# VHH binders against q9c0y8: the designs that were tried, part 27

Target 1, 316 residues: q9c0y8
Amino acid sequence: MSASHPGILHEYTERLVAFELVGKSNVTLTSNVTRSLLLFVGGLGDGLLTVPYVQELVNPLDEIGWSIVQVQTQSSYIGWGTGSLKRDDEDLHKAVDYFLHIGGADFSTRKIVLMGHSTGSQNVLYYLTQSILPNYLIAGIAQAPVSDREAAYQFNGKEKTKELVDWVKAEYLDKGLGNDVLPRSKVENFFGEVPTSANRCIDLTDVRGNDDFFSSDLSADDFAKTFGNLKEISGSTAHSQLILLMSERDEFVSPSTDKAQLLNRFRESIRPTTSNSSLSGIIPGATHNVGPKSSPEALKWLINQLITALRSFIDQ
Short names: E, the ipSAE of ESMFold2; O, the ipSAE of OpenDDE; V2, 0.75 times the mean of E and O plus 0.25 times the DockQ between their complexes.

## First folded at step 11 (VHH; framework vhh_vobarilizumab_d1)

Design vRW (at its last look DockQ between E and O 0.71; V2 from the best seeds 0.00; counts 0 for: pae E 2.5 > 2)
Fold by ESMFold2, look of step 11:
Order: sequence, then C-alpha cells, then structure tokens
Structure vRW (fold): chain B 316 residues (1-316), chain A 121 residues (1-121)
Amino acid sequence: as target 1 above (316 residues)
Amino acid sequence: EVQLVESGGGLVQPGGSLRLSCAASGFTFSDYEMAWYRQAPGKGRELVARITSGGSTSYADSVKGRFTISRDNAKNTLYLQMNSLRPEDTAVYYCARYIVTWSGGKWYDYWGQGTLVTVSS
C-alpha cells in the first residue's frame, strides 16, 4: 500500500542521506539538542521503509523522547554487492558524527544507539569491535544476527558454496582481481541480479570471511576476536552495551540451528562482561524482518524491549 | 522438478485478443510471485506484467489497460489476457517465477520454454 511518511531528509555527507522519521510530537533532532536517536541500518537489499517494523517504532520512541533515523549507505539496495563492511563502517561513522553535532548537541547530552537488521547486525558488531570508536554510542542492537555463509549452505549447498569460494579465489583473488564483478551466470543462484565483486562474495560465503561473525560452527577463539573485543568509547570510562535480538521463526536460519543455544554462545563471549545486556533475547513468533507473517505478539515484544532499553539510557 | 509450461500463443490480427496460460508444477505455486516477460526478435527480454502471491499486479506502461495478469492458485496456473493487440506485441512470451535469494538478490530462477504470439494481418 502506498503512503506518505513525514520526516526530515539529512545529507550527512556528500550524496549520502539519512531520513529522520517524525512522530506526533513534531520534535526533531535539530529542534532539541537533548533528543536522542536510534540510528537504523538495514541488511542486504534494504533501503528506506523496506524493513516493516521501522515505521511502527516512530511514535513509541517519540513518546520517550527518541527519534528513529534510517541511514542509507553506499551499500543500500544493490550497492552492497561491490561494497564491504569496512566501507559501510566508514559511512556509518560519518552519520554518527553528523547526528552527534546537529542542533548543537554533543555526546554528553545526546545518546545514540546504532541498530542493525540482518547484515546490518554485522555492521553493528564491526562498528563496536573492528574499528576505533571515536564517537559515542551508548548501545548497539543487532536484530536477526544471521550467518550469510550458513544461509548459503542451507539454500545453495555447503559443497557448492565451497566450490564457488575456491573458484573465486583461483580465478580472481590470486590474479589481483578482487574488485572485479563476477559473471552473473556463476553466482545468480547466490546473489540474484545484484552485481557482486569477488571480494564481496568471499566476505559473505568463505569460512571466516570478513562478514562471518554469526556462523554456528565458529569456535570460542573466533568469537573472542569479535564479541570478546568490544572497544572502549572514546572520551568515556565505559563500553557500549550490546543487545542481540534473534527472530524465533527466522526463515534464513537452518531449522537444525538451536537459536537459544547459539544466542547463549554469542552472549557468553561478550567482553567486557558488563556490555552483555540482559535485554538480549529471541523475539517470539518473529520472521526475519518481523514482517506481517509474524505472530501478533512479535512486534509488541520488540517495541517493549526497545523502549525498556532506551528509557534506561535517558534515566541514567 | 520445477516446470513452467506456456500455452495459448498463436497468430492474431491487430485489435484481436489472446489468452496465455502457464501451467506450474513442482513447487507451491501460491507462495510465489510470478511474471510474464516477452522477447521480440533482436531485442532483450522485457517485463510485461507481475503478480504477487497475494494478488497485487503491476504492468509495463506499453501494455497497461490492454493486458491483464491473473492467477488461479487452485489450478496452479498463471494467465495473461491480451486485448487490443498491436504488431509491436509480437514476441515470444515467457512465464517466470520470481524470488528474493537469501542474500536479498532478486531474480527469476525458473522460466518456461516460451509461447509465440504473432500479431499480423
């Protein structure tokens, strides 16, 4: 169904935009320097309004003095195929820096939470662990932190995925052609019509590829390098909180995967342990993006968890 | 095995009508978005019409108001009703199944063999 959505379009760096959705109060991040925000990054293929629950968060967050902002990066829509987590992270740092300072705000008055859906969850974990944290984030939230490699195993077959990886390494990476787009005929059953570079294919589908944070067959040592390595917040004595929200009926997770056990393995690896939020959990009845096929309680549960977290940050 | 079998093509005069059918088997038809594409000689494949699993439709501008896509989920059949046919509608028409891959990529993973529609005096 077509609809209009009121908001403010921000150009947070040259030719990259973020859309601030405006709730019933009509208070904005420019009009109120103490107003805090949930900065939202979608997954592969996502852009404005493609993740169905985002619009439903606007008024609940507004009632507790929070804005929700959808960020577009160079990887939005089909741009991800020639991108990387590192490129995404660079875009996200620019967005966070922009919002920390608009309206005269700074980190001592405005709280920012970075929330990612699906592969946006890899963006969140990368932001908190694989790069310098020059900007204050009070929390990261990863909704549907799903392994791309294990999804490829489930839908394309483990041996076929390994064969593709070996072929890409031999024909592209070993020849210095990592940035070249792969022939569509070789990869369309993995990536559809999205132009996909050799490097991006490896990032997503190789064991310990650059996106491979959430696979169930990773070791405790692998998780120690990511979940166990949350960086200190610059200008602070604290670390960001990390909240992990899995979808109970996630269609991109193998039926053989025990989500509760996997979530516990992620959480037990988080260091410092004080960053391991008790608000992590499994969204009951939720599909991957908490869409219309989800049970009625799924969205309500998600909203309640987010509101609980966000209130606690402004009360401190 | 997934199969899509088109039928109903043929020769018609300008202004005439034709109804294409696509019999689907080997999958749960009602779960999938489906489309009709066409390919004229010497040209690439062009989208004609799409219909979602829920029944929402969209059309290429060149066929709006003349063509109607529909589906019968009980018979696992996709249809294209073509009215007010013109010589430029001459093409091989393909039935296609649309998916979004686990990576978010969009593509048509199965195609029929095509059925020829010729609009000529």
Scores: ipSAE 0.297, ipTM 0.674, lowest interface PAE 2.5, mean pLDDT 90
Fold by OpenDDE, look of step 11:
Structure vRW (fold): chain B 316 residues (1-316), chain A 121 residues (1-121)
Amino acid sequence: as target 1 above (316 residues)
Amino acid sequence: EVQLVESGGGLVQPGGSLRLSCAASGFTFSDYEMAWYRQAPGKGRELVARITSGGSTSYADSVKGRFTISRDNAKNTLYLQMNSLRPEDTAVYYCARYIVTWSGGKWYDYWGQGTLVTVSS
């Protein structure tokens, strides 16, 4: 059943909004400078409250002085099909800037953590690796950081995926048509009804495509370019922390993949080492989005892990 | 193996009725949105009706009020009750399974062989 959620709708750009969910503490209709923010970015297909556990985080976070904000980007819902990590990153920067300055100079004490679900994890990692970070952006959380490419392998077949990539490269990219939308009849088995550009297709499905951060077949050198390249915090030698939370029963990860080992490979690649949070782990019994098919303990575990993380950040 | 098998098609006079069935096997039928499509001679395949896993229905404007899509999850069967049939309803009717891709996009991945409905005096 549909439900109503109290919150604050923020226009962080002229065309994009973010929804700050209000917890039981009944925060005023304006963002409170005393509250730190968990900026949440969904994955492919996600929009407002499309990730089940988001609403479940509201009150627990509220109790510890944090608000969760669902950030709408141009990639929200079906927008991802014509998007890019770069575009998303631009939107997220605008969001971060907005929430930092919404209350004026006094809001500079606000801490911000980015949390991404699924492909949102690519956004988080991308954000943390592309530019020097402000001192108020203290961490990134990647929940269910899975390989879209390997998901395609699993669901569509490795060879078919390669055929797609080759076709798109030959018929579009090589011709300078990367921004063209692919015919649905050719790619619907991969992307469904979502209009998907040639570039976006390649980003998601090509080896070492722009979104290829979490594939199990990547080398240590590949991971060094992403996990190993976290940017410093401005004015400090410190770095934001990166927390990786994989789902134990992630349906988009091959059953043959050792998730623990893969997680360790990610973690071991994080540089500087101080950015490697000890709070990374595997959500027990969790499906990809920690949805209703997850074990009952999965959501609780996630909540507790987040609370622990967020508390630790404030104490720093 | 996923299978969809349509039945119930045939020749009917204008104003008549037919009930199509689609027998599903090889998957958990109750978990999936299902749809009826039709393709008339010389025309493209068009959506006729769809029903979600939860039982919500939608219809093409051309068949609204005349056709009813339903499902029996216990029997793994999709139905299309067609009343007040018109010559323009003549087509091969297909049932289809609707799925979500790994990317979150949705599409119909499996189709039946189709059953011919001919409305003629």
Scores: ipSAE 0.509, ipTM 0.843, lowest interface PAE 0.7, mean pLDDT 93
ESMFold2 (binder alone), look of step 11: mean pLDDT 82; pTM 0.813

Design vRY (at its last look DockQ between E and O 0.88; V2 from the best seeds 0.63)
Fold by OpenDDE, look of step 11:
Order: sequence, then structure tokens, then C-alpha cells
Structure vRY (fold): chain B 316 residues (1-316), chain A 121 residues (1-121)
Amino acid sequence: as target 1 above (316 residues)
Amino acid sequence: EVQLVESGGGLVQPGGSLRLSCAASGFTFSDYEMAWYRQAPGKGRELVARITSGGSTSYADSVKGRFTISRDNAKNTLYLQMNSLRPEDTAVYYCARYIVTWSGGKYYDYWGQGTLVTVSS
């Protein structure tokens, strides 16, 4: 059923917006400087309120002085097909900058946490590893960090995926046509109706592609380049926290994959170790997006875990 | 094995009506969005109507108000009620299953063999 949600639409660039959902406390029509922000980035195909649990976070977070903001990037909805983590990162930096400065100097006390769902998790990890972080960016949360490549293996087959990759490399990348959009008739079984560039295809489906952070067949050295390379907070020896929340019943993770073990591999790779949050875990009974097919306890668990995390960040 | 089998096509006069059926098997029909396409002679295949798993419908402008897509999940059958038929509606009509990829993209992965609808005086 369709529903209306009160909130503040922020123009954080000339062309991009972010929607800050307003909770029951009914904060003023302008972002309150006293409130910290959970900046939420969806996965492939996601836009505003396309992730079911987002709206369920609004009031619980509101009660503890946090607002959730859905950030629209150029990759939102079908934009991901021609996007990149780099482009997304640029957009996210603009968003973070906007929310830090929207209220002037008084907003300097605002804390920001990045939360990514699905491929949004790549965005979060990418953000935390590419540049020195501001002191107000205190954590990243990766919910349902799954391998797109392995998802392709699962859904399309490993060999077919490799064939796709080889074809794209030969016919596009090797010819300098990485920005060209692939023929739908050739790739719709992977990407559906979404116009997808050669580069983006490779990012998502190639071994050690640009988005290949969470594949179970990656080595410790691979993880060291991502999880092991979290950047420091500006002006401090501290680092932002990274929280990994996997879904127990994630349909995009092979049933043969030990999620607990995989999570542990991720966690063990996090450097510095101080950035490895004890709050990482597996959402019990949760499908990928903690959607309606999840166990009833899944959403509650996620909410409680987030509240615990966000409270802990403010107390630091 | 996934199967879609169309039926109900035939010759009809302008202004007449036909009801097409698509019998689905080999999958949980109720979970999938379904669609009717048509291909006229010398033309490309075009979307006629679609219906989500939840029952939401959409139509091509050319058939809106004349055609009705529906589904009976208990019978695993998709229907297309075609009223006020026109010569330009002459085509092979296809039933298609709409699926979501791992990337969230959607496409029609299975098609029926089609059923011919001829509208002629």
C-alpha cells in the first residue's frame, strides 16, 4: 500500500537530492543540528524507500537523536548500470559535505554514519578506504555485503559469467569502449532492462573487479587491500568503525557458503583492528533486504543493533 | 520445465472480441509478473499488457480501454480479454514470464509459442 512519509528533501547538489525522514518527534522543517545522521545508500536498483526496513528505522533512530537520510546518487534506480564506485563516492562526499555544513558552524558537532545496503556496502567500504575521513564521519555500516560476482555465479552460472566477462573485455574494454552500453539482448539475463556499460559489467562480474570486495574466493591479500586499508580520521589517530551485518538467509549468498566464517574472514582483515566493531554479526532470519520474507525477529534485531551502535558512537 | 502455452486466437471481425489464455506450468505462477506481447507481420514485438504478481496492470496506449489482462493463480493461467478488436490488432500474441535478475534488473525469460489473432472483415 502506498504511504506518505514526512521528511526534508535536501538538494545536496544542483541535481541530486537526499531525503531526511522525519520521525514522530516531528523535528522542524530544517535539519536539526542536534541530530546525527545515518546516511543510507541502497544497492543496485534502489532509490527512495525501496529498501523495506528503512522506514522502520525512522522512529527508533529518532528516539535516540538520529535521523536517517536516504541519499540519491547518480546510481540510484537504474543509474547504477552506467555508474561506478568512484562516481558514487564523489556523490557521497558531496552529500556528507552538504550535511556537515548545511547549518553552518553549529553543524560541526553533527556525527555522520554511512550505511549501505547490498551494493551500497561496496560504497561504504570504498568511502572508508579511499580518503582520510573527517572527524564527524565516525562509522560505516555494511548491511548485506554480498558479492555481486558470486551472485551472478549463482543465478547465471559461473561459466556463463566468465564467458560474459571475456566477451565484454574482448569486444569493448580492449577496444577502449568501456563506457559503451552493452546490448540488452546480450546481457539482459544478467542485468535485465538496466542499461549497463561495459565497465560496470566488469566491475560487478569480473574477478577482482572494482566492486569485488565480498567474494568468498578472494584471498587474504585481496581483503587487505579493502578491509585492511581503512583510512584514519583527520586530526586523530583514531579510525572510523566498520560494522558488517550479513543476512542469515541472504538469497544472494550460496547456501554452501558459511556466512559466519565469511564474516569472520572479513572482520579479521579489518585494519586497523580498532576499526573492527564488535557489533558486526548476522541478522537472524533475515533475507537480503530484511524484507517481508524474513523472520519477524530479523528487523527487530537489526534495529536494536543499529541503536546500540549509534548510541555507542555518540558516547565516544 | 517452465512452459507457457497460449490459446484462444483465431479469426474475428472488426469490433469483435476474443479471449486469450496462457497456461503456465513448471514454476510458481503466482510469484511472477506476466505479460502479453504481440508481433504483427513485418513489425517488431511490442508489449500489450502486463500484470504484476500482486495484480497491478498496465497497458499499451493502443489497447487501453479495449484489452484487459488478468490472471487466475489457482489455475496458473494468464488471460487477455480483447474487445473492440481492430485490423491493426492482427498479430501473433505471446505470453511471457517476467523475472528479476540478481542485479535487480528484470526481463522476460520465457515465452509461449504464440497464438495468431486475425482481425479482418
Scores: ipSAE 0.651, ipTM 0.885, lowest interface PAE 0.6, mean pLDDT 93
Fold by ESMFold2, look of step 11:
Structure vRY (fold): chain B 316 residues (1-316), chain A 121 residues (1-121)
Amino acid sequence: as target 1 above (316 residues)
Amino acid sequence: EVQLVESGGGLVQPGGSLRLSCAASGFTFSDYEMAWYRQAPGKGRELVARITSGGSTSYADSVKGRFTISRDNAKNTLYLQMNSLRPEDTAVYYCARYIVTWSGGKYYDYWGQGTLVTVSS
């Protein structure tokens, strides 16, 4: 449904924007130095207002002194096809830096939580565990942390996916052509009309590709290198909290995957263990993006978890 | 399995009309955006019209005002009403089903066999 959404469009770096939705209080990040924010990054194909639950978070968060801000990165919409988690991470750090400084804020007065949907969940985990840049996030929230590789197996076939990976390695990576865009005719059943580089294809679809954080066939050693490596908040001995929220009816997760078991494997790998939030869980009745095909209680459950988490961070 | 079968093509004089049909089976038709494409001899496939699951339509500039895409979800059928036909409308017309891939990429995953429309005097 089309609608108007009041808010502030922030240009956090040249030609990249983040949209702060304004709630009933009319308080914004520029009007109150102590106001905190949930910075939201979508998944592949997403951009402003494409993830349907974001609009529903505005007033609940406003009631507890939080803004929700939707960030656009170079990977938004179709840009992801020639991007990387590293490029996304650089964009997100620029956004965090911007919001740390507007209104006279810093991390001691303004808390910033990064929430990612779908491949935005890989952005969250990368930011907290793999980034070489300073960390100022009080928490990361990963909604629908889905394996892209296992989705490819489910929808394109495991053997067809392996054949694509082998072909891309031989014809592109081994020849130093990792940044080249793949022929659409070879990859459109994986990536549609999105121009996709060889490197990006491998990141998403190869075993232990750079995006491959959430696959059910990864080992405890694999998870130790990611979930087990949360960084300290810069200038502190504290670490970010990590909240993992799977969707119960996620259409991009194989029906054979035991989501509760997989979630527990992720959580058991989190180090330091104090970063393993008890607010992690499975959103009952939720589709991938908690959209209108979700059961009626799914959105309410999500809002309650987010509000509980965000309240707990106010005095951190 | 998903099937799309076009019909209604034929020979027509300039200025005439034809109505193409696409019978769909093997999926919940009402959930999908559908499109008509055409391919003239020696040319690439081009979009003619599309219709969302909610009934919103869009058209190529070359056919606006002359062609109408519609759907009957009760009959699982997609239609293309073609009026004021011109020789340049001569092509094989295909119906196609639209999807978003697991990666968020957009593409038409199933195509019919096509139905030939010839506009000549």
Scores: ipSAE 0.435, ipTM 0.754, lowest interface PAE 1.8, mean pLDDT 93
ESMFold2 (binder alone), look of step 11: mean pLDDT 85; pTM 0.840

Design vRYF (at its last look DockQ between E and O 0.88; V2 from the best seeds 0.00; counts 0 for: pae E 2.1 > 2)
Fold by ESMFold2, look of step 11:
Structure vRYF (fold): chain B 316 residues (1-316), chain A 121 residues (1-121)
Amino acid sequence: as target 1 above (316 residues)
Amino acid sequence: EVQLVESGGGLVQPGGSLRLSCAASGFTFSDYEMAWYRQAPGKGRELVARITSGGSTSYADSVKGRFTISRDNAKNTLYLQMNSLRPEDTAVYYCARYIVTWSGGKYFDYWGQGTLVTVSS
């Protein structure tokens, strides 16, 4: 599956890059100030082209005047292990500011949507609800918004995960060593060979850790603090739209979890209620990253939902 | 139940050759990256060679040009062809399966019992 992909490499801040894939029109964000973009951030371990559907979005989006841009943050690939949602958010705000203005564009002509896959969904929700920086996004799209903590419970066991959390707190956090990398022998069945700090481990695996937005055992009050707190777009009274797209056959969600019920619980918590997009849903037959083991209709369904959403934003 | 069973070890003279095999069962072998590791007495496990599901290979510097890793997905078998053997190649050789965790991290989650290779005159 080796191939060349035409595009423009943007340095959106010192030493951080994003890649604008170019479709058949050859129109780019620098060549057309009214062209809009879907800024894409992957999950843990992701980087350029690791999420298989991104390449398939290029031409459908190009046809409606949108570029797809894959952002690399300090957390891309293995960098996430010593990072945080806050650090990711700082990187993403720099990317949004850069792309908002290149070619002489501004927020009145260029729309920006932030789409996240997997843990990138935590980036989206954080950006829209918890960020202290200006919010220039017309929408956020969270594909596979899954709980890392509940995935750890499913794959490593709930009691083993709690034992790890307790051990990390006692041996690292309580000793002021939150930034220290954990010994591989203690954590490799959770995090593999990725160097992982004590703080990052807790963020991902502790109850109500900083990444813990999507766990099914959280309360309505918990969701009100996140989903219920969308910020106004800077310079207006408008709010970003939020679209949630779960994968029907997501291998990182427990079989006992009712995805439709969980999705409804997320959506009912969204405030303002006008930000609760009717385009949210469950991608039929899709695996976590909508990869080749998905049903053949999964990708088409995803593309149709994205096109519908993105067209609607141009007319605003 | 995942099982990895190594075979083909033994005693050889310096300069000799051996071919190690690893019979895999209990999983879809063709989907996984596989590796050979070795452990000499008093030392930790050392990566020898790895091969991706797509067939790309990499080698430790100490064995490059002498060892060849390969796989036969139809037979669910991993191989290590070991040529120009040296006394420092003496170790227990392990077959290992590589996985990606729920977090996207990677590690070798299953190991065989090992097969002893002794290189001496």
Scores: ipSAE 0.335, ipTM 0.707, lowest interface PAE 2.1, mean pLDDT 91
Fold by OpenDDE, look of step 11:
Structure vRYF (fold): chain B 316 residues (1-316), chain A 121 residues (1-121)
Amino acid sequence: as target 1 above (316 residues)
Amino acid sequence: EVQLVESGGGLVQPGGSLRLSCAASGFTFSDYEMAWYRQAPGKGRELVARITSGGSTSYADSVKGRFTISRDNAKNTLYLQMNSLRPEDTAVYYCARYIVTWSGGKYFDYWGQGTLVTVSS
């Protein structure tokens, strides 16, 4: 069923937009400077309102003085096929900068939290580890941080994935053709109809590829390079909080994987330790995107957890 | 084992009608988007019609208004009602299952053997 959603469309660049959803209590044509923002980044294939729980967050967040903003990047929808975490990070920096400055000095009290779904979690972690964070960016939330590589293993097979990687490396990367789009007929079982570059294929499916943050077979040293390398907040010795929210019934995580253990491995790797939020956890009964096949309590749990987190950030 | 079996093809005169069926088995039919493709002699395979799991339909411009794709989930069957058939509709018609990859991409992973539709006077 089609629905309309009130909100503010922001041009945070000349070519990219972000949609700030407006809750029931804040029906204005301009962004309220007193409100903090949850900047939401979807995963592969996601765009506006493609993640079902996003619209359900609007009113609960609104009640506590937060607005959720869906950020469109160049990777939105099918753009991810030719994208990279680096490119995404550049876009996100522009978004953050825009929302920090759109109200001038009046926006100085606004806090920003980045939330990523699925591959958006890689974006969040990448953002938190690559650059010193502005003092307005206080936390990152990774919802359904899953390994794309292991998803490929699960759905396509480990050996077939390796064959793909080897082929792409030999036929494209070794020849300096990393930006070329792979033939659909060769990779559609992995990427479907999405035009996918050789580089992006490797990012997603190679061991220790650029996007390989959440694979269960990674070592402590691997995690130290990502989870263990959160950057400080500008002007402070403090670091942003990182919250990890895994889905209990995540269909992209192998049933043989102990999610609790894996989550703990992630959490234990977070440095500094003060950035390891106690609010990390497993969404009970939740599918990957906390969608319709999730248990009824899953969405409620997610909402409550987010509210708790966001309240805690403002009080700091 | 996933199987798609087309039927209903045959010889028909211009302006005539045919109804194609695709019997699906080996998977939860109701969960998948399905499509009809056709391949004319000497031409590539082209999309004719698509229907989502929810029942939303789309058509190629060449068949819009003449063809109707539908599904009976209880019978695990996909249909293509073809009206006002034209000689240019002559082709082997294929049923296809549309799936979503782990990456969110979509593609047709299974095809039937096809059924021949010949439109000729």
Scores: ipSAE 0.634, ipTM 0.876, lowest interface PAE 0.6, mean pLDDT 93
ESMFold2 (binder alone), look of step 11: mean pLDDT 82; pTM 0.804

Design vRYI (at its last look DockQ between E and O 0.80; V2 from the best seeds 0.56)
Fold by ESMFold2, look of step 11:
Structure vRYI (fold): chain B 316 residues (1-316), chain A 121 residues (1-121)
Amino acid sequence: as target 1 above (316 residues)
Amino acid sequence: EVQLVESGGGLVQPGGSLRLSCAASGFTFSDYEMAWYRQAPGKGRELVARITSGGSTSYADSVKGRFTISRDNAKNTLYLQMNSLRPEDTAVYYCARYIITWSGGKYYDYWGQGTLVTVSS
């Protein structure tokens, strides 16, 4: 495998890029304005070429006439520590708008799917439920939709996490200092070297914080406010499909969590019910990012599910 | 469980050399980025040198050109070759293992007990 990857860097807004990986056909989004695309956003710490399966999707998608594009946002790499889901959503809307306008004004046949890994899954759900959808965004795919709060409980302890939350509220939020960066010595076992604002800490680690979509202790009413609130595609009565793909051996999910049961609870909450894709599932043998420690079949399973979904969208 | 044991410290004259070693056990050493830190009397710990699992290195400005970090993955050992030593290099030297947290942040989750380097005439 090569250290270089052929592709096109798109400057979709000032200082932010999206990387279109080019497959064997050499067809690109600029050479074919009706070509459909999978827009990919990673999780905390991710950026271009950091999620290992993305480069493996290039040629399978190319064979069915799809491009894959990795988006850099202001939250990429260490930028997430002072960001928010709302800021991410603004960046993603700019990226979608850019790709809808490449090569001309009429992109009515180009389909766009937004796919997120890890906290990118929160970006997907937020996009589909909190913002007006572009005419061409026909699906969202959430791979490893994991609770950040429950991951913090697992790795740092539930009581330590609650103590952090209480301290941040008292010393920062209650004093109007939500945008201030927390002292690294106080939070490094949660966030490492990443400069992290008080608001971002609360978003990720507080019960019903702004990122808290996937926690297993949320109620059906909680899920109704998110999974149950998919928006219409602009100018249409149609809704985006939502595909949820959990990793069977996800190291950031508590061993006590029944992933199949949790997935069913998410899916039962999806409204409209026609958006509840039957292609949702658990990737057999997969680690969090479907990386090299995954079983050999994990990546193949993921590719097959994605190809099945993407082919079905073209036929519609 | 995880253990990091430094050795090779001692008393040396200005201009002299020492080689520090850090013996690692209880984990797959070759998978981890490792670092040397030091703490002089009355100061906080400071980064000296860092080496990735792939062998890429970086150094504090104060030691560039004089110190070399290296690793022997077959022996699970981290090294620091210190040349042209100065009195201000006097410190306890620690090796550390670098990890990524659940949030994607990075920090040092295990530290050795340290080895004393004294540079004096």
Scores: ipSAE 0.359, ipTM 0.719, lowest interface PAE 1.7, mean pLDDT 90
Fold by OpenDDE, look of step 11:
Structure vRYI (fold): chain B 316 residues (1-316), chain A 121 residues (1-121)
Amino acid sequence: as target 1 above (316 residues)
Amino acid sequence: EVQLVESGGGLVQPGGSLRLSCAASGFTFSDYEMAWYRQAPGKGRELVARITSGGSTSYADSVKGRFTISRDNAKNTLYLQMNSLRPEDTAVYYCARYIITWSGGKYYDYWGQGTLVTVSS
């Protein structure tokens, strides 16, 4: 059933908004400088409050001085079909900058953590690896970091996926038509009704595509380029923390995949090692989005893990 | 194996009524959004009505007030009650299953064979 949620709608660009959910502490109509922010980015298809556990985080985080902000990017809802990690990253930078400066100089003490769900995890990892990070961006959290490519393999078949990739490359990319939207009749079994560009298709489904961070068949060298390339915090030799939270019952991960082993492979690849958080783990009993089909303990575990993480960041 | 089998089509006079059924098998029917489509001779396939897994319904403007989509999850059956039928309702009617892809996109992945509805005096 639909519900109303109190919060602050932020225009962090002329056309994009972010919604800061207000907890029980009933923070004023303006963002409080004393509160740190968990900037949340959803996955493919996600918009505001489309990830079930987001609203459940509001009060627990509020109690410890954190607000959760759901950031809408150009990729929100169906926008991802014509988007890119680069574009998303640009939007996220604008969001981070906005929330850093919204209250003036005093807001510079605010800490920010990026949290991504599903494909949002690619956004988080991309953000942490592309540029030097500000000192207020202290961590990234990737919840349900799964391979879109392997999801396609699972749902559509490996061979069919390869056929798609080959076709798109031949008919679009090789012709300089990467920005063209693919015919729905040809790709709806992969992307449904979402207008999807040739480039985006390749990003998501090609081996070592731009979004191919979490595939189990990637090599250590591949992981070194992503997990192994976290950027330093400005003015410090320190690096932001990266927390990986996989869902134990993630329906987008093959049952044949050892999630624990895969997580370890990710973690072992994180460089510098100081950025490898001990708080990474597998959410017990959790479906991909920790939704209603998850075990009852899954959400609780996630909340506790986040609280633990966020507290630890403030103490640093 | 996923199967959708339509029935209930036939010849009816203008102003008459028909009830179409779609028997679903091979999947958890209650979990899926379902829809009725129709294709008239020489025309494209068009959405007639849809019903979510939760029971929310929507209709094409051309059939609003005349057609009712419903489902019986216990029987794994989708229905289309068609009242006040018009000659322009003549078409092959199809039931379809609506699914969500791994990417979050949605589309109809399975269709029945269709049942012919002819409205003629």
Scores: ipSAE 0.609, ipTM 0.879, lowest interface PAE 0.6, mean pLDDT 93
ESMFold2 (binder alone), look of step 11: mean pLDDT 84; pTM 0.832

